# VH-VL binders against q9umr5, part 341

Target 1, 268 residues: q9umr5
Amino acid sequence: SYKPVIVVHGLFDSSYSFRHLLEYINETHPGTVVTVLDLFDGRESLRPLWEQVQGFREAVVPIMAKAPQGVHLICYSQGGLVCRALLSVMDDHNVDSFISLSSPQMGQYGDTDYLKWLFPTSMRSNLYRICYSPWGQEFSICNYWHDPHHDDLYLNASSFLALINGERDHPNATVWRKNFLRVGHLVLIGGPDDGVITPWQSSFFGFYDANETVLEMEEQLVYLRDSFGLKTLLARGAIVRCPMAGISHTAWHSNRTLYETCIEPWLS

## First folded at step 17 (VH-VL)

Design xe12 (framework fv_acimtamig)
Fold by ESMFold2-Fast, scan of step 17:
Structure xe12 (fold): chain C 268 residues (1-268), chain A 123 residues (1-123), chain B 106 residues (1-106)
Amino acid sequence: as target 1 above (268 residues)
Amino acid sequence: QVQLVQSGAEVKKPGESLKVSCKASGYTFTSYHMHWVRQAPGQGLEWMGIINPSGDDTDYAQKFQGRVTMTRDTSTSTVYMELSSLRSEDTAVYYCARVGIPFSDYDWGFDYWGQGTLVTVSS
Amino acid sequence: SYVLTQPSSVSVAPGQTATISCGGHNIGDKDVHWYQQRPGQSPVLVIYEDSNRPSGIPERFSGSNSGNTATLTISGTQAMDEADYYCQVWDSRTYVFGGGTKLTVL
């Protein structure tokens, strides 16, 4: 029998967004128990990420307890950051495959329609004034806003991403690294035509330098210092990279070829 | 300025197929899901389905499953609704409508509507 | 299947407050959207998520949603407010519309 799958959605999403993904899983792995967590749906997805991590943690504990052989996580967009934190704060998780589906793992610096809708007068160049305030850090999108032109402000003010990436010190960092390293596989999915995640290489732990030149994962200080275990996972052969062109942000969970190529092989 | 412009009125015979277009302008076409709603003469509004303009991802109301197909053309910022095996009961004004929040297919009101396409099905 | 119930008609004098109800089982747990449709015209969103007004909709329009009834309220009703009004919710996998209420201002 197949291990249970837990799905964590993204910004402004709900379980409805994954109806095609569930159809694909049912076709290729019939009998798989798939739980799409309907927590922090719609506008509630704007709640601070640490609050979301606590709520999702409470929901996943009984699912993991019932599956001693392990579980798989499929975490979409913002949900991939929730799953990053879950794997770090849980001393007893039994996650085999963590499938990160176009998630801004090193942060976001995009001039998107999300920004126009949430902050109509803001541009990516001035959003740091809102996001790096105490008020701004009460919104999930600001928890992973990473302005490469104000990196010192990001490091000082980010209450979530800078801490979970080990870019700023935290008392629990050693325990978080130990917990994260228990994951069987880290499957990273993303692509150049996403159109929302900026830079798209953020889904693969790459990000902009101060000149907006993308540096890949192996050039990042968090990797070189092995702050939360990326270097160790890569050496272990536990990191899978699955880039795919031609897929927009809202299509990752509904593209059959993407599913067959990047997701299906990791759902043992 | 957001606009949704639909194709013109049509007269069809029972058993034929209908294809209505809806051309979007004034916003990023691929950022907003599009819905189709119809209204029979003197009746209320009826939801038909949704299409994701960026991924060909669709979902249809059970009543229309098997008869309706929704497609898009990103090069022309146009969505299409095709309804086959037409009956006299399909006589209605057909509307396209945009969901009110970018990148979401979940429970948002429809903020902009096309002008409607009257389709008359009679022998 | 989920059903939304609206009165078929409501009549008010100019300047009076009009209230249009939308009944549904535990509708207070759902987000309710309201549309105005004038004869021969497309629907116009006047309230979304229970109580929010889109840009361009007068402050005279307000909404509430609690228990088994959502309500659209139009204060100081004007002749231009004559129209059919529809409530709408999402239920599981489908959008459900109410039957519509014809508002007459005499």
Scores: ipSAE 0.754, ipTM 0.882, lowest interface PAE 1.4, mean pLDDT 93

Design xe120 (framework fv_acimtamig)
Fold by ESMFold2-Fast, scan of step 17:
Structure xe120 (fold): chain C 268 residues (1-268), chain A 123 residues (1-123), chain B 106 residues (1-106)
Amino acid sequence: as target 1 above (268 residues)
Amino acid sequence: QVQLVQSGAEVKKPGESLKVSCKASGYTFTSYYMHWVRQAPGQGLEWMGIINPSGDDTDYAQKFQGRVTMTRDTSTSTVYMELSSLRSEDTAVYYCARVGIPFSDYDWGFDYWGQGTLVTVSS
Amino acid sequence: SYVLTQPSSVSVAPGQTATISCGGHNIGDKDVHWYQQRPGQSPVLVIYEDSNRPSGIPERFSGSNSGNTATLTISGTQAMDEADYYCQVWDSRTHVFGGGTKLTVL
């Protein structure tokens, strides 16, 4: 029998976005219980990420309790950051595969149509003025805005990403690391043609330095210091990297070849 | 300036098929989902389905399942709606309409509409 | 299937307030959008998510949504506001439109 699957959506999404993913799972793993969480849908996806983590936590507890053999998480875009925090704050989670679909794990620094819609007069070069204010940190997208030219402001003002990545100290950091390390597999998916996640390597824990040169995961301080367990997971053989070209941001959950290559193998 | 320009009016016989085009300009074509909505003469609006211009992601209203197909051509920024096995009650103005928020198939409302394509089905 | 009910017509004198209702079971739990359609023209979004105006829509247009009724209100009604008005919601897996209300301004 297959482990239950829990799906967490992204910015401005709802469970409707995953209709094709559910069809694929049903075809290859018939009988799988799939729960797509309809929390923080549409405009509510802009609420602070810590608020979303609390709500999703309450929803996943009974699902995990009913599945003693474990569950799988599929977390798309912004949802991947929610799942990162869930795995850290839950001291008894039983997640086997955490499948991260094109999520900005080290943050976002890009001019996208999301930013043009939300902040029409802003460019990526000046968005730090809004995002690193107390008002800006009340919006989910600002919780993972990571301006490589204002890293000091990011470290001081980020109320979510800098804390969950262990880039700034927190009293719970040791417990969060211990909890995250309980995960069976960390499956990272992303690609150069996404068009939204910038840099796309953020989905694989790579990110810009101050000159906008991408440094991969193994060159990041959070990896080298093993701040939340990436180095330990890699040494354990628990990190899976599955990059794929030719897939745009809104197609990760509706591409059959991607599903068969990167997702299906991890849904035991 | 966002514009959606549709193909011209058509007259069809029962049993034939129609294919309406909608050419987008003034924004990033692949960033916004597109819907098709029709309106019979003197009647209200009826949703037909949605297409993701970035892929083959479609969904159709149950009433049109098996008769409707939506496609896109990214090289020309054009979406198409094809309806087969036409009946006289398919006489309507057919509209393409854009979702009001980028990268989302969520219900945000339809912020821009094409000018409409009148299709008359008669024997 | 989910049904939205609108009055078929509403008449108002110039300068008066027009009120158009949209009835649906627990519609207050849904996001309601409103469209204006002048004869021979495409629909125009005038209110989205219950009460928000798109840029370019006059302040005299407002919306509310509570319980079983959503309402479009047009204050200081002008001759140019004469049109059909449609409400719309998303229910389950489909977009549902009301039957439309013809607004006549004498």
Scores: ipSAE 0.807, ipTM 0.903, lowest interface PAE 1.2, mean pLDDT 93

Design xe13 (framework fv_acimtamig)
Fold by ESMFold2-Fast, scan of step 17:
Structure xe13 (fold): chain C 268 residues (1-268), chain A 123 residues (1-123), chain B 106 residues (1-106)
Amino acid sequence: as target 1 above (268 residues)
Amino acid sequence: QVQLVQSGAEVKKPGESLKVSCKASGYTFTSYWMHWVRQAPGQGLEWMGIINPSGDDTDYAQKFQGRVTMTRDTSTSTVYMELSSLRSEDTAVYYCARVGIPFSDYDWGFDYWGQGTLVTVSS
Amino acid sequence: SYVLTQPSSVSVAPGQTATISCGGHNIGDKDVHWYQQRPGQSPVLVIYEDSNRPSGIPERFSGSNSGNTATLTISGTQAMDEADYYCQVWDSRTYVFGGGTKLTVL
């Protein structure tokens, strides 16, 4: 029988967003128990990411406990960061495949309609003033805002991403790294036509330097220092990269070709 | 300034098909999901379905499954709703309506509505 | 199939508080949106997610949602508020509208 699948949604999403993904899984892996977590839906997706991690942790514990052979995670957009933290804070997770669907793993720096809706008078160049305040860090989107022109502020003020990436020290860093390394496969999915995740290479642990030149994962200090295990996972053959062009941000979970190419092979 | 402008009134015969257009302006067309809702004369509002203007994503109310098709044209910022095998019961004002938040198909309420297209199916 | 029940009509004198109910099983667990529709016009969103007012909607409009009843409240009701009002929820992959309430101000 197939391992259970747990799905974690993104910013302003709910379980409804995954209707097509569930249809694909049912067609190719009939009998798979798929749980789409309806926590922090809609506006509640703006709650601080550590609050979301605690809530999702409570929801996944009984699912993992009932599946001794392991579970798979499919985590979309912001949800991929929630899953990153779950894998680090859970001393006993049994996740086989962690499938990250276009998630800003190194952060976000883009002038998107999310920014226009949330902060109508702000631009990406000045959002650091809001996001790197204590008030701003109470919003999930600010927890992974990574302004490459104010990296000193990001490192000091980020209450979430800088910590889980090991870019700033934390007392639990060694335990978080040990826990994360228990994952069977880290499947990274993303592409140049996403239109929201900026830079799109953030989904593959690439990111802007101070000149907005994208440096890939292997050039990042977090990789070179092996801060949370990326270098170890890559050496173990546990990192899968599946880029695909032609897919917009809201279509990753509803494109059949993407599912067949990047997701289906990792559901056992 | 957000506007949704729909095509004009139509008169159809039973068995024909209708295709209503909804042209969006004043915002990034591909960033907001679009709904279609109808209202029969003297009756309430009835949800028909939703379309993602940046992909091939659609979802239709079960009542209309097999008869309704929603499409979009990004070059003209227009969504279309096509309903086939028309019956007299399909006489209604058809509305397009925008989801209130970018990139979400979640339940946000419909913040902007088109002016409506009256479709009369008779004879 | 989920059903929303609204009274067919509510009458109120100018300046009085009008309340329009929307009944549904465990509706308090859902997000309720309210629309105002004047004759010959498109619906206008007046309350979203139970109690939030869109920009441009007068402060006299408020909403609540608990248990099996959601309520739209219009304080100091004015002649211009005369319209049909519809509640709406999401349930099981579909949007459900109430039957509508005609508010008469006289």
Scores: ipSAE 0.742, ipTM 0.874, lowest interface PAE 1.4, mean pLDDT 93

Design xe14 (framework fv_acimtamig)
Fold by ESMFold2-Fast, scan of step 17:
Structure xe14 (fold): chain C 268 residues (1-268), chain A 123 residues (1-123), chain B 106 residues (1-106)
Amino acid sequence: as target 1 above (268 residues)
Amino acid sequence: QVQLVQSGAEVKKPGESLKVSCKASGYTFTSYEMHWVRQAPGQGLEWMGIINPSGDDTDYAQKFQGRVTMTRDTSTSTVYMELSSLRSEDTAVYYCARVGIPFSDYDWGFDYWGQGTLVTVSS
Amino acid sequence: SYVLTQPSSVSVAPGQTATISCGGHNIGDKDVHWYQQRPGQSPVLVIYEDSNRPSGIPERFSGSNSGNTATLTISGTQAMDEADYYCQVWDSRTYVFGGGTKLTVL
């Protein structure tokens, strides 16, 4: 029988966003138990990411406990960062495939309509003034805001992403790395036409340097230092990269070709 | 300034098909989901469906399944709602409406509405 | 299917407080939006997510939502507030509207 699938949504999303994904899974893997976690929906998705991690942790524990053969995670956009932290803080997770669907794994630095809606007078060049304040860190989007022109402020002020990536020290870093390394497969999905995740290579652990030139995962200090296990996972053959062009940010969970190419093969 | 401008009023016969347009301006067309809502004369508002303008991803209210088709043209920032097999009960004002938050099809309310298109279906 | 119940009409004298109810099973667990529709015009969002006002909506408009009832309150009601008012929620895969309340100010 197929392993259960747990779905974690993104910024301003809810379980409704995954209706097509659920239909695809039902067609190709009939009988799969899929749980879309209906926590921190809509505006509540703006709550600090550590608060969201705690809530999602409480929800996934009983699901994992009832599935001794393991579970799969499909985590969309901001939800991919929640799942990153879940895999690190849980000493006993049994996740086989962690499918990260266009998530800003190294952070976000882009002018999007999210910024215009949330902070109408802000542009990507000046959002660091808000995000790297204590008040700004109470918003999830600021927890993974990564301004490449103010990397010193990011490293000092980020209460979430810099810590989970091992870019700033933390007492739990060693145990977080050990826990994360228990994952069977890290499936990274993203593409150049997303239009929201900036740079789009953030979904593959690439990111801007100070000149806004993208450096890929293997050139990142977090990879080179193996801060949370990326280098070890890659050496083990556990990292899958599945880039696809032609898909906008809100279409990753509703594109059949994407599902068949990048998601379906990893749902055992 | 955000504007949603709909096509003009139409008179149709039973059995014909209708296609209403809604042209968006003043914002990034592909960033906001668009909904269609109708209102029969003297009656309340009724949700018909949603379209993601960055693709052809749609979802329709069960009542309209099989008769409604929603499409978009990104080159003209226009969404369309087609209703086939028209009946006298389809006489209504048809509205396009934008969800109030970008990149979400969630429960945010509709912050901008088109002016409405009156469709009269009579023999 | 989820059902929202509104009174068909509410009458209030100018300057008095009008209250319009929207009843639904466990509606307090949902986000409620309110629309104002004047005759011959498109609906206008007046309250979103239970109690928030869009820019340009007067402070006399307020909302609340708990248990099985959401309420739109208009204090110091003016003649210009005469309109139909609709509540709206998201339920599963659909938006559900209340039947509408005609507010008369006389």
Scores: ipSAE 0.599, ipTM 0.841, lowest interface PAE 2.5, mean pLDDT 92

Design xe15 (framework fv_acimtamig)
Fold by ESMFold2-Fast, scan of step 17:
Structure xe15 (fold): chain C 268 residues (1-268), chain A 123 residues (1-123), chain B 106 residues (1-106)
Amino acid sequence: as target 1 above (268 residues)
Amino acid sequence: QVQLVQSGAEVKKPGESLKVSCKASGYTFTSYYMHWVRQAPGQGLEWMGLINPSGDDTDYAQKFQGRVTMTRDTSTSTVYMELSSLRSEDTAVYYCARVGIPFSDYDWGFDYWGQGTLVTVSS
Amino acid sequence: SYVLTQPSSVSVAPGQTATISCGGHNIGDKDVHWYQQRPGQSPVLVIYEDSNRPSGIPERFSGSNSGNTATLTISGTQAMDEADYYCQVWDSRTYVFGGGTKLTVL
């Protein structure tokens, strides 16, 4: 009776990270078939996002085929970008609720411990030198690095985010937009105390301008041009915004109050 | 530099409870998962469980379920491990250990360890 | 439950190559970490994810993992390498340690 749920993890995660989320779903929607995809776990989460999209696509096809009433996606952090691309490249997806759990939908520009671990000599101000090289674009985190002070380099070098956001032209853009618009609900979750996603409003399609002032979704060219369907979805009433304070980046999938407020209502 | 400093040695009686602290410094406390491992005299290493310093989520080895509780205090960058209903077999050196990659709960090995806390349980 | 098997002791002469095995069912499908522990001291990570060395660990230390056996190799073994060595894997919901191998140099 409940639609199956597919979970896509983030950077350096695995299915084990979602044990609390699975417990919550089982308590409120007993009998729900939940599949946490064990692909690109740990270090493999650093592989280029288009490679991850291909692998996850192959895994979700049989799950969607067996659920003619539809499925729900819960996609955490970097996984939310994988799911964005999945919904665009699949002309036959039957996703009802796409639940984006603190994902950097407009990109990342922050001095996080991920960055310090991967590129110890780098700061957010100079990471563009690595990320916008061909070598850097072989790392998933660089695929959504969005330096607001080097927008020209981002637009030219981003092999993933600039394309799926329609910020740079791509021959498949029209088809990707059509496919993405098949989604029933886009549920956006995030908050100011995340501590990793920078700016946190990136989870709601907001982002820095050249002065590092955050502009919300409705002020973005991506939205105004309706490049991949955000304006159409909002007009349809299909976008849900669920911000919550007090939740750190690794706690989104293990906070009961967040689950009950932002996730549970969308798991029909 | 990264340091994990644990509380001092303790002597306990059977049936009492133990609470060991592990104070972290030299890195962002909330960015790295912390695990607890113990070692009985002359024996090998035994995993007890983990805690997310930023999320209050924990998981414990089946052997310690119902007896162990892990907590943290972000204001002091300290994790705690409490073990109740102590037996003589709980005599061991208890270690806190950090997972070597930020925001990962396991599978990256432990890059830094506390100095260990010797707990002796005797009547 | 998953079990890792190590020899209790290995002896080598200075300058020789020491090999320490860690046996486990299909351990080649898991990521193996290795720790060195000297008496009265905390363990030190010497190899993570089968074959990678942390910063500060000498190139003499190397690792491999395939099939049912992971191996820690110490080339040109020195007196300072005398210690207990433990292998470790994550199995489903728990870390599992091997029983430990005492390396004696001499």
Scores: ipSAE 0.761, ipTM 0.888, lowest interface PAE 1.4, mean pLDDT 93

Design xe16 (framework fv_acimtamig)
Fold by ESMFold2-Fast, scan of step 17:
Structure xe16 (fold): chain C 268 residues (1-268), chain A 123 residues (1-123), chain B 106 residues (1-106)
Amino acid sequence: as target 1 above (268 residues)
Amino acid sequence: QVQLVQSGAEVKKPGESLKVSCKASGYTFTSYYMHWVRQAPGQGLEWMGVINPSGDDTDYAQKFQGRVTMTRDTSTSTVYMELSSLRSEDTAVYYCARVGIPFSDYDWGFDYWGQGTLVTVSS
Amino acid sequence: SYVLTQPSSVSVAPGQTATISCGGHNIGDKDVHWYQQRPGQSPVLVIYEDSNRPSGIPERFSGSNSGNTATLTISGTQAMDEADYYCQVWDSRTYVFGGGTKLTVL
């Protein structure tokens, strides 16, 4: 039988967004128990990411307990960051494949309609003034805002991303790294035509330097210091990179070719 | 600023197909899901389905499965709703409507609506 | 199938408060949206997510949602408010509309 799959949605999403993904899984892996978590749906997805992590943790514990053989996570967009933190705070998770669908793993620095809708007068160049305030850090999107021109503010003000990436010190960092390293496979998916995740290489732990030149994962200090285990996972052969062109942000969970190429092989 | 402009009224015969267009302007076309809703004369509103304008993913109400198709053309910022095997009961005003939150496909209010396209199926 | 029940008509004198109910099983657990449709016009969103007003909608429009009933309230009702009003929720995989209420301002 196949391991259960837990799906964690993104910003302004809910379980309905994954109807096609569930159809694909049912076709290729019939009998798979798929649970799409209906927590922090819609506008509630704006709640601080640590609050979301706590809620999702409570929901996944009984699912993992019922599946001693292990579970798979499919985490879309912002949901990939929730899953990153979830795997770090859980002392005994049994996740085999963590499949990250176009998630801003190193953060976001782009003008998108999400930000235009929430902060209509803001541009990416000035959003740091809102996001790196105490008020701004009460919004999930600001928890992973990573302005490469204000890295000092990001490191001091980010209540979430800088901590889970080990870019700022935290008392729990060693335990979080140990917990995250329990994962069997880290499957990273993303692409240049996403149109929302900026830079798109953030889905692969790449990000802008101060000149907005993208540096890939292996050049990141997070990787070089092995802050939460990326270098260790790569050395084990546990990191899978699956870039695909031609897929927009809202199509990652509804593209059959993407599913067959990047997701299906990891759903044992 | 935001506007949705639909194609003009049509008269159809039973068994024919209907294709209504909805041209969007004043916002990023690919960022907002588009829904279709119809209203028979003197009756209430009925949801038909949704399309993702940045992809081809769709979902249709069970009543219309097998005879409705929604498509989009990003070069003209236009969505289309095609309904086949028309019956007299398909006589209605057809509306396109935008979900009010970017990148969300459901459970939000429709903040902008097209002007409606009256389709009469007779004879 | 999930069903939303509205009264077919409500009458109110100018300046008085009109209330339009929308009944549904555990509707208080759902987000309710309200649309106004004047004769010959497209629907207009007047309340979203139970109680929020879109930009441009007068403050006299308010909404509430609790238990098995959502309510649209129009205080100081004006002749221009005469229209059909529809409530709407999302249930599982479909939008459900109420049958509509014709508000007459007499």
Scores: ipSAE 0.743, ipTM 0.887, lowest interface PAE 1.6, mean pLDDT 93

Design xe17 (framework fv_acimtamig)
Fold by ESMFold2-Fast, scan of step 17:
Structure xe17 (fold): chain C 268 residues (1-268), chain A 123 residues (1-123), chain B 106 residues (1-106)
Amino acid sequence: as target 1 above (268 residues)
Amino acid sequence: QVQLVQSGAEVKKPGESLKVSCKASGYTFTSYYMHWVRQAPGQGLEWMGMINPSGDDTDYAQKFQGRVTMTRDTSTSTVYMELSSLRSEDTAVYYCARVGIPFSDYDWGFDYWGQGTLVTVSS
Amino acid sequence: SYVLTQPSSVSVAPGQTATISCGGHNIGDKDVHWYQQRPGQSPVLVIYEDSNRPSGIPERFSGSNSGNTATLTISGTQAMDEADYYCQVWDSRTYVFGGGTKLTVL
């Protein structure tokens, strides 16, 4: 009946955070096999994103093999970036809907309590000194730190985000683009009241320019160059945008109205 | 600096309801999940449930399901725990406790605790 | 439901090492947290995630966790360490606390 759903959590998160989401899915799509991956839970979510991608890849392979009709991914916050890379590195994924719940797809540039907890003396204006070092790139949050005032350092030092977005060259870029383009639907969810993802439009591939003015996806160089397939997906009608106001960062997976509006329609 | 200040001690009759408050200060109230733990006289610690201060997301221990309710008021940075249909075995010190990492709802140590609210339920 | 077992009491002489155990089925696969509670006071986190010490907790507090037993170790025990000690884990959808160990410094 319904395709299996695989859930990938975010920073300092685990499967427990998705208890309400699982209840909603069970109510509207009874019989759906939902697997919330309990990998890189809690503090382990700080491990480098490429390490997380490798681990999630190993967990996802047998699930996809059992579902030749395809699977859906629901990927929350940092987990959305893991899923972005997963779809690119897997030559044979069968993902239908990739549902990205408030994930910083173009990166993060904001003073949040995550930042204050990890680097208490840092502000967003000087975090580039830590994040763009080899040591800093061993932390997942630094893998998607995107300082719009030090774009040269971001492009040179980012070991993850700049590569998966095609902003820096990589030998596998053409294959990664081909693999990512196999996705059926890219469902982007986010909103202005998130309070953590900065700018919130990062969830929709928008981001700051050097003056901290937000430019939308269609104005981004990665879109215009079609670096990893966004322009091609949009032309196919495969990108869904579902913004919603009034939802804080930790509430995307526990709001019934959001589920019914933005997620439920894509769980065939 | 971080403080959790709870409402004062109460004496209740069986069948009544209890509502304890916990006012937070010194940090971003909506960034940290809040849990409630109780301790009967001379006994150990017992988890009651949790609330996300950013929304109405709650979860309660099975033992208390149906008679506990947790709420918050972001304008006053206060969380509340209400327990109904009180019994003599509900006599305990009730604590609010903050999870020690922002935006995480479980399996981290509780880094700050309220001072506790003694509730005595007697006939 | 999951059960954590602690000895009810442990006694040590001042300056000696106190060891408090916390037994649970496959507890080594879980993250164990430890709390100190002095009479009439709120619990204080002394160890989180098996072996990590919060800021302000003396270096003489340490923890380990493997197999079916987690251990809180207090070296050079002082009179001020007299307290009840509780271990805690998360299991499925609930926090589970041990029964507590009363540490007496003779």
Scores: ipSAE 0.710, ipTM 0.869, lowest interface PAE 1.6, mean pLDDT 93

